# Designs tried in a protein design chat: VHH binders against q9c0y8. Part 6

Target 1, 316 residues: q9c0y8
Amino acid sequence: MSASHPGILHEYTERLVAFELVGKSNVTLTSNVTRSLLLFVGGLGDGLLTVPYVQELVNPLDEIGWSIVQVQTQSSYIGWGTGSLKRDDEDLHKAVDYFLHIGGADFSTRKIVLMGHSTGSQNVLYYLTQSILPNYLIAGIAQAPVSDREAAYQFNGKEKTKELVDWVKAEYLDKGLGNDVLPRSKVENFFGEVPTSANRCIDLTDVRGNDDFFSSDLSADDFAKTFGNLKEISGSTAHSQLILLMSERDEFVSPSTDKAQLLNRFRESIRPTTSNSSLSGIIPGATHNVGPKSSPEALKWLINQLITALRSFIDQ

## First folded at step 26 (VHH)

Design z4
Fold by ESMFold2, last read:
Structure z4 (fold): chain B 316 residues (1-316), chain A 121 residues (1-121)
Amino acid sequence: as target 1 above (316 residues)
Amino acid sequence: EVQLVESGGGLVQPGGSLRLSCAASGFTFSDYYMAWYRQAPGKGRELVAYINSGGETYYADSVKGRFTISRDNAKNTLYLQMNSLRPEDTAVYYCARGVFSLQRGSEYDYWGQGTLVTVSS
């Protein structure tokens, strides 16, 4: 539906913005130094107002003193095709630094949670486990932590995906052309109309590519290198919490995948174990983006989990 | 022009078998994932099974173990072998062509006219 959404557009760095949606209280991050925020990053193709449940979070979060802020990165919309998780991480750190300090706030008075949807879940895990930049998040939330490689296997086939990977390596990477955009006719069944570099294709579709955090065929050793490596919050001995929220009816996940077992494998790999939130779970009746095809209880369940989590972070 | 034409429907007794075919033309059949959907009287369309370009298959729980989806890329034809048919399998069965990308996910851009399967004594 078309609608106007009241909010504040923040320029958090050159050419990049974040949109703070304003709830019924009209309290904002600029008007209240102690107000905390949920910084939201979407997945492939997402940007401002594209993930349908975000608008529904505004007033529930407002009631407990939290703003929801949608971040635009260089990868928003179709920019992801020539980007990387590393570039996204740099953009997100700039956003966190901006919001942490606007109006004279700091980490002692303002809490920041990064929530990612879909590929945004890879951004969360990268931020908390792989980034070389300082960590200022009290928690990360990954909604629909889905394997791009296994989605490609599901719809295009494992062999066809491996053939693409081999072709890109031979025709681009071996020739030093990793930054070149691939011909649309060769890759439209994987990337549609989105301009996609050879390097990004490999990141998304190769086994253990740079985006490949959530594939079900990865080993416990693979998960130990990611989930097992949560970093301390800078200036503290505490670690961020990690909350994992799978969608029960996620259309990007193979029907043969046991989601409960996969979730348990992720959670059992989390180190330190104190970062393994008990609020992780499977959103009942939810499609990938918890959109209108989801059962009515899906959104309610998600809101309840988020409210429970966010309240708990204020007392820390 | 993309064309999908189903055939093989009919009346069959409970416990019986039927084999549906979908003749495809106007596109490179082997490049696309394909699906069977069905629509029972008074109900919406529901997925029965799909098969990707690499031959990997998925089945709805209600038909798993009884139905087999397959494809013959040389004949540009999709098949659905239906065994152990039940009255609740009564529906119009549709062939659909799928399109996928990592950004959009899966969608179906072309549908056949359908073929009626009635399971009754």
Scores: ipSAE 0.632, ipTM 0.851, lowest interface PAE 1.3, mean pLDDT 93
Fold by ESMFold2, fold request of step 27:
Structure z4 (fold): chain B 316 residues (1-316), chain A 121 residues (1-121)
Amino acid sequence: as target 1 above (316 residues)
Amino acid sequence: EVQLVESGGGLVQPGGSLRLSCAASGFTFSDYYMAWYRQAPGKGRELVAYINSGGETYYADSVKGRFTISRDNAKNTLYLQMNSLRPEDTAVYYCARGVFSLQRGSEYDYWGQGTLVTVSS
């Protein structure tokens, strides 16, 4: 059954939108210069209203003075196939710049947290560690930070994934055709019906491809270049906090992967160490997107962690 | 038309062995991961094992060490070798074709008719 969701549609840059959901208080980012926001970015195929728990966050966050805003980027829905983390980062910076200033606010009056689900977790880590653009986030939250490459290994096989990568490099990249869309018949078992460029295929499926932040077979030196490289908040000596929330029953993660051990490896690599939030953890009973097949307590646990985190960013 | 046809089920004594086959047609078999599921009377379907496009395998704890999933891509056939059979292995066994993409994740879009395995003295 359909439903209506009260909110404000913002055009944060030409033809890109973000939807601010309005809670019971009816307070908005435009109406209150000190109101803070959780900016939410989904994963591959996601857009407005596609990640099931977002609606459930509206009123809990509203009660503590936070708005939740769902951002649409050029990569939303099927746009990711011809995009990149760099393009996403540019879109997300435009969104952050917009929300920093609406209603007459600025960084001194408004806190912004970027939360990513699934591949949105790569957006968060890219923003905080790889981007050349200024950082204005008090924190990043990565929910279900999973490896696309290792998901492909799990279902298509490691050797077949390497064969695809080698073929794309030889037939496209080495010929200067990185922006060309790959023939569906060669890639449908990786990307389905989504038009996918040679460059994007490599980003997602090659060892140390540009999206390859969370693979369990990466070394401590690999993690040092990402998790170990959090940027300062622009105009400050402080750094963003990083919170990592894995789903216990994540169907994109191989059953052979020890999630607790992997989470600890990510966390031990975070530099500066003061950015390594103690609120990171594994959501009990949760599927990838904390959807209806999750244990009943999963969503409550997630909400409690988020409330604890968001309150701490105001009080600290 | 996609078809999955199981065979090899039957009556076997505890400790015995059976080999199930699933003949696949109507698609490029080597492109898909494949699974065996089973359903005991009055229970839901449960995963027994899957094998990905590259031949890598996963097993449910209840069958690990006793069952072996395999595939012959040249013959478009999926197999389940079942050794050291127990009465609790009694079920209808189903072959399933998996589909995967990074956007959609994994699911099963075609199922066979099933073949009955009965483990009894």
Scores: ipSAE 0.655, ipTM 0.856, lowest interface PAE 1.2, mean pLDDT 93
Fold by ESMFold2, fold request of step 27:
Structure z4 (fold): chain B 316 residues (1-316), chain A 121 residues (1-121)
Amino acid sequence: as target 1 above (316 residues)
Amino acid sequence: EVQLVESGGGLVQPGGSLRLSCAASGFTFSDYYMAWYRQAPGKGRELVAYINSGGETYYADSVKGRFTISRDNAKNTLYLQMNSLRPEDTAVYYCARGVFSLQRGSEYDYWGQGTLVTVSS
């Protein structure tokens, strides 16, 4: 159903916006410079209001002095097909810089948490471990940190996915055509109608492609280069916290994957170990986006974990 | 355009076997994952098994070890071999075509008309 959602649309850089949903208190990031925010980035195909649980977070967060803000990047909707995690990271840093300073705020007065859903989880991990830009986040939250490569294996088959990767390498990458958009007829059972570059295809579907952070067949050495490499908060000796929230009934995760074991492998790889939040877990009864097919308790559990985490960042 | 036609249903004794077929046309069969669903009288449809385009298979717990899904890409045909049949397997069985993309996830966009399997003494 269509509905109206009250909020403030922020232009955080030229041509890109973020939408702050306003709770019942009517307090906003511009009206209170010490108010903190959860900056939310969705997955492939997502944009404003596409992830169903976001609107349900507004009032619980408002009650503890937090705004939820949905960010649009150049990769929102179908823009991801010709983008990269690096480009997304640049957009997200511009959004963080904007919110740190609106109304005269600065990083000493405002806490910022970046939360990603699905491939937005890759944005979070990239921001905290791979980015060369300054880190101003007190924490990152990855909800449904799912392997795109293993999802393709599940539905298209491992060998068919390898055949695509080999073909793209031979016909595009080896010829210096990495930025070229692939023929839709060749890739529609992986990317649908989304214009997708050769580079982006490899990022998402090749073993150790640039998006390939969460695959269950990666080694401890692979995870050490990502989860094991959290950067300091700029101007500090402290590091961001990392919270990982898997969905118990995630339809993008192969039935053969042991989610609890995989989550444990991710968490054991986190360095510094003080960044490994005890609030990580598996959301009971949740589908990928914690949508209507989830058990009724899934959303309540998610809200409770988020509130517990966000309180802890203020009270520390 | 896309057509899925099930066959092979019938009456069978408990403990017996039956093989269902689904003839597919109007698309490149080998590119799609395929599934069998069933609907018992007065109940909703439930997944029985699916097989991805690479040939890997997945089964509902209620049929594991008794049913085998397979495909013949040269004949554009999906099969369900049902062994050790029980009265609770009585249902209309449906063939379904799956569609996947990384953005949208998985869904079933075409369904057959179904074939009835009755397991009774």
Scores: ipSAE 0.648, ipTM 0.858, lowest interface PAE 1.2, mean pLDDT 92
Fold by ESMFold2, last read:
Structure z4 (fold): chain B 316 residues (1-316), chain A 121 residues (1-121)
Amino acid sequence: as target 1 above (316 residues)
Amino acid sequence: EVQLVESGGGLVQPGGSLRLSCAASGFTFSDYYMAWYRQAPGKGRELVAYINSGGETYYADSVKGRFTISRDNAKNTLYLQMNSLRPEDTAVYYCARGVFSLQRGSEYDYWGQGTLVTVSS
């Protein structure tokens, strides 16, 4: 449906905005220094209002004193094709720094949770485990932490994906042309009409490419370098919590993948073990983005998990 | 222009077999994943099986072990071998071309006109 959504558009750095959706209470991050936020980043192709459950979170979160904020990064919409997780991480740190301080708040009075959907889940894990920038998040939530490489295997085939990777390395990376946009005819079955650089292609589709955090064929050693490397919250000995929410009917995940077993492998790798949230789980009946093809109870389950988590961060 | 033309439908008794074909033209067949869908009377379309560009397959639970999807990239043809047919397999069967990208996920942008399969004594 077409609709208007009341909110505050924040310019959190030059040329980049985040939209704070305003709930029934009309309380905002500017109007209340103790109000906390769920900062939301979507996946490939996402931007404002593209992930269907976000607008449904506004009033439930408002009721417990949380705002939901949709962040636009340089990778939003089609910008991801020439970007990287590192560039996204820089944008997200600028957003976090902005929201930490608006209205006169700081991290002692305001809690920030970063929630990512799909490739936004890679943004969350990158922020918490790979970034060289200071961590101010009390938690990260990864909804639909799926492997882009294994999705490509599922629909294009493993050998065709490897052939693309080998070709891009030989014709672009080995020639110092990593920033060049690839010909559409070579990549349209992977990236559609989105201009995609050689580096971005490798990030998404190569074994252990820079986005390749969630593939089921990665080893425990691979997961130790990511899930096993959560950073401290800056200025504290505490670490961020990590919540992993898989969609039961995720169309980007091969039907042959045992999601419960994969989730357990991710969770068993989380270090410190105190960051391994018991609220992680599989959203019953949910499609990738918990959209209208999901079972009716999927959204309710997601909301309940989020509310439980967010309440717990205030009482800590 | 992209064309998908199904054939091989008909009337068959329970327990029987039938083989559907889908002749594809107007695109590089080997680059796309392909699917069979079916639509029973008064119901929406449902996935039966798909086969990716590399030949890997997936089947709906209701047909697993009885149906086999395959493709012949040299002939630009998709097949569905249906064995041990049941009355509940009665439907119009559609060939569909899949379009995938990491941004959009999987979609079906071209459909055949369908071929009717009736399983009745």
Scores: ipSAE 0.638, ipTM 0.847, lowest interface PAE 1.3, mean pLDDT 93

Design z4
Fold by OpenDDE, fold request of step 27:
Structure z4 (fold): chain B 316 residues (1-316), chain A 121 residues (1-121)
Amino acid sequence: as target 1 above (316 residues)
Amino acid sequence: EVQLVESGGGLVQPGGSLRLSCAASGFTFSDYYMAWYRQAPGKGRELVAYINSGGETYYADSVKGRFTISRDNAKNTLYLQMNSLRPEDTAVYYCARGVFSLQRGSEYDYWGQGTLVTVSS
């Protein structure tokens, strides 16, 4: 992979930027009003070009008339420690609005697909379920949707995680101190060096916390409140598509977990059913971020799946 | 200084048993999940088992039902009880300290020197 990539840095807010990766055609969102975009949001710790497959998507997408834009939110890099899905969603709405109109484009000429990696998947699902969607936001793609809570269970233990949650609730949340940053010495086994607020800790590690979308121990009723609650497109009976792409060798998911079964549980919960894309699946041989330790076919599979999805959206 | 020292390796007959130990020092043992890896001649290193800081365990399919990973936090020691050993279990076995965070995932930052286990008739 190249150490650098040509593109355009956009100020989509006064303080936040997004990078449009430019492909071989040199076509940009500014130069072409009919250019559509995949708006990409990373997971915990991610920033620009921190997800390895993003750069590999540029030219394949470019060839079919799509740009990929990687957005930085306030949660980018270590900002997630004091962030929230709500805050992220606000940033993403600003990004979507900016990129819809740049170059003189509008809903009649440009479409947007939101793609999230890892915890970015929570952002995608949150975006699709909180507000009525515009007609130009046509799909969400969740790549490597994983449970942060269950990841903590895997390596720290279920009981230890519960103890953390109980402690944080008692010492911070119950006292109205949810915005306080937790002592590193108490939580570094969960959050590393990242300053993490009490609220964010609970979001990520509590049962039915704000970010708890993808845990395998959730009930059908829980899934109905998230997957089952996709919002309609304004002025239409249509809904955006939701594509779920799990990594077969996702190291954040217990090896004992049947990923296929879990994926099916998610998909079966999607409402309306028409939003349940047949393109959902498991990336074969892929680690969490489809990185270097993945099978050689993993990246190719992902690229092909995305191209298929994006083409289908334009043809409709 | 973080140190991991494996012991207990040796020659054993098929069907036999062996218990490996890993003595840990230089860190708060109870705060870390620990793992056993093995590397057979001409093969890559593979995960055998890990035990999280809460004492919950995971095993590779190849050793399930035969191997038991455990820990004694008071003694700062990791164990691997290996029963019903097979020739294909022949390898150098390594103890590893695991580091986890939600951002970075799981990594192993320290390794022992390894102990050789040979299963042969």
Scores: ipSAE 0.870, ipTM 0.936, lowest interface PAE 0.5, mean pLDDT 96
Fold by OpenDDE, last read:
Structure z4 (fold): chain B 316 residues (1-316), chain A 121 residues (1-121)
Amino acid sequence: as target 1 above (316 residues)
Amino acid sequence: EVQLVESGGGLVQPGGSLRLSCAASGFTFSDYYMAWYRQAPGKGRELVAYINSGGETYYADSVKGRFTISRDNAKNTLYLQMNSLRPEDTAVYYCARGVFSLQRGSEYDYWGQGTLVTVSS
């Protein structure tokens, strides 16, 4: 059923908006107190209130002085098909800059955490490790970090995925046609009805493509270039915290994959080691998006982990 | 119209074998991953096995080593070879068409009517 949600719509660019959800205390609307912000970015296909647990975070965060903000990027909803992590990162940096400074705040008075769901996790990792733009996050949270490539392997097959990649490279990339949109009839089983560019296809499905952060077949060297390369917070020698929260029943992860082992591989690769949060873990009984088919305790676990993390950042 | 029609169910003794078939029509069979589910009396529907469009397979732990899922794209048919059947395998078995995309994940949009498998001495 449809419902109304109180909040503030922010124009953080000329054409992009973010929605700050207001908790029960209404302090966001009635007070000038500077609140720290959890900026939330969904995965492929996500937009406002498309991830079910987001609305459940509003009140718990409100109680501890945090607000959750859903950031719309150019990739929101179906925009991801012709987007890129680089473009997303540019949008997110604009969002971070906007929210860092509204009300006269700065990094000393407002903390910002970027939380990504699913492919939003790639945004988090990209921001913290690959971006050439300055880092202003106290932490990044990757919820349900999964390999899109390996998800494709699971349901379409490894060889068919490779065939797709090879075809796209030969017919588009090698010809300088990376921005062309692929025929739906050829790629619908990968990308659904979403118009998808050749470049985006390769980003998501090629080995060591631009989005390839979380694949289990990547080497330690690959992880070193990403997890092992957290950037300093701008103006400081400090580094952001990185929290990885994998879903125990994540349907995008192959049943043959040891999630605990994979998570450990990610964590062990994090540099500096001080950025490897002890709060990383597996959400018990959780499906990919911690949705209705999850264990009743899954959401509670997630909320508790977030509260613990966010409290620690304010106390610093 | 998309249709899935299961066949091959019946009564079998413990240790016996059955081969289920699912005849698919109304769509390009080779483009879809397919799955077998089963529902025992008083229990929920559970995944038995699935086969992706590339022919790679997954099995529930309870049936590993005993069941084999396969497909014949030329015949638009999904199969489930069930060996070493046990009383606990008694259920209605369903074939399902799987739909996948990176943004939506895996969903099953069409189901067969089911075929009953009874394992009893």
Scores: ipSAE 0.850, ipTM 0.931, lowest interface PAE 0.5, mean pLDDT 96
Fold by ESMFold2, fold request of step 27:
Structure z4 (fold): chain B 316 residues (1-316), chain A 121 residues (1-121)
Amino acid sequence: as target 1 above (316 residues)
Amino acid sequence: EVQLVESGGGLVQPGGSLRLSCAASGFTFSDYYMAWYRQAPGKGRELVAYINSGGETYYADSVKGRFTISRDNAKNTLYLQMNSLRPEDTAVYYCARGVFSLQRGSEYDYWGQGTLVTVSS
């Protein structure tokens, strides 16, 4: 069903926008310098309002002095096929810098949390552990941090995925053609009709590809290089908090994967250990995007966890 | 035209065995993951098993150890071997074709008409 959503469309850099949804208070980031924000980035194929729970967060967050802002990057919708986590990270830093300062605010008064859904979870982890750019986030939240490689294994098969990877390396990467778009006939059962570069294919589907943060077959040493490398908040000795929220009924996760065990492996790798939030967990009854097929309690559980976390960042 | 035609259903005694087949045509069978679903009277349709294009399998807990999904890509045929059948397995069994991409996830875009399996003494 179509609907109208009141808010402010921000152009945070040339040709890229973010949508600040306005709650019942009518308070905005421009009208109140101490108002904080949850900056939301979706996964592959996502854009404004494509993740169904985002609009449900508006009023609960408004009640505690937080705005929710949906960010569009160059990777939004089908742009991800020729993008990278590095390019996304650059876009997200521009968005953070813009929102940190609007209305005359700065990092001393405004708190910013980056929340990612699905591949947006890779964006969060990249921002906090791999980026060479300054960190101004009080926390990152990864909802449905799933492995794209293992999803491909689940539905296309491990051997077929490895064959694609080997072919792309031989015919494209070894020939310096990493930015070339792959022929659709070779990749349609992995990427559909989304134009996908050789580099992006490898990022998503190769063992330890650049997106490959959450695969269950990665070692403790692999996780130490990511989860174990949380950056300081710029100008501080403090580090961002990291909250990991898996969906209990996630369709992209193999039924053979023990989600609780995998979550514990991620969390045990987080360094500094003070960044390992106790609010991480598994959303009961939730589908991948916590959509309408989720159990009735899933959305309420998610909202309660988010409210608890966001309040704690103000009350410190 | 995509077609999925189930066969092999019938009446069988508890503890018996039955083998279902699904003949597929109109598409490159080996490129798609395939599933068996079932629907008992008064119940919703539920997943029984699926098999991906590479031959790897998944089973619902209720059938694990008793049912085996397999495929023959040369014959464009999906199979379900059902052993140790119980009255609770009584249902119409459906063959379904899956489509996948990393953006879209998994969906089922074509279904067969179903084949009835009745387990009673």
Scores: ipSAE 0.666, ipTM 0.859, lowest interface PAE 1.1, mean pLDDT 93
Fold by OpenDDE, fold request of step 27:
Structure z4 (fold): chain B 316 residues (1-316), chain A 121 residues (1-121)
Amino acid sequence: as target 1 above (316 residues)
Amino acid sequence: EVQLVESGGGLVQPGGSLRLSCAASGFTFSDYYMAWYRQAPGKGRELVAYINSGGETYYADSVKGRFTISRDNAKNTLYLQMNSLRPEDTAVYYCARGVFSLQRGSEYDYWGQGTLVTVSS
């Protein structure tokens, strides 16, 4: 069941790496200034090749002149427990800067699309809407954007989640202990075995916490502050495209939630309206990570959607 | 040792009612969400209902309005009240312990032996 994957390991910082998967053409970002890349960031617990569909993107993207690159941040694997979107954003900006310029490229010759899976979708939205750092993405793709807060509601209960939040605020945040790691015995049913800081707990489970982008109970005003606040691409008056791809059978989304309606609410909030891509949609038959329990057509649909999107960006 | 033991199955006529019980032991029952599954002859196992740690419930469309899932944390027991039973409800019913985390999502790590429910004239 183990496999080897050809690629190039990039040190985009002193201590962080990203892996460029090399396709059949053997063309790389270093060897071609016009080669573009899909920069991929996973969700909670993800690292290299932990999202099953990533390896399936290599050759299809390669055929159209794109590389898939998986980035490791400080939050990779179990690092998310003591991380933040702000920290992630700093790492991602370093990655974008590195890959934008390797091989002698720049924004005029190379395009970068940031794709986030699951909580990686929060990274995408944060980068495009909340970051104080400059935007160099031609587009962002949020695959399986889900509310961690509402996922907790689904399985732990709304009231129990609120009790957790209130407890953490009272016992940690109000005392200036936000960086302390919470006792596993108190939060295991939310965060598993992952050491989780008080701050991170609040980010993920509090109403309008730092990670609260995709909750269905948010107001239009809330969405206006995020989806409605896409930043200009640095050095231009143009804006990035935002593509939202929900999974039809996403197990993190309550069965009572109308996914189509929720997606429309997100899309309708996107500003400027020109950034609202017509390629947003629901992946048919897909589980959260488009994994083995998905319908056979789910992965094909995703690949085709991505190819269509990425081709359109080369002409811009 | 974690144990789940179902009971209450049997033969019932269409339109009848049954109440299934699942006795849990070996873990802190109140910390887990629980679910009922069923497997009909020649079919795959399907979710019937689940109840989260807070007591909120979900039902498959096929049983909505007819079945009620509940729990008694003091007794470490999961229940499934089945009303207006139909022949298509015939199956082995299983209780399952659910485990959740934001990282791993929802998983079922322990299952009962199952109890047979037969709805027939």
Scores: ipSAE 0.875, ipTM 0.936, lowest interface PAE 0.5, mean pLDDT 96

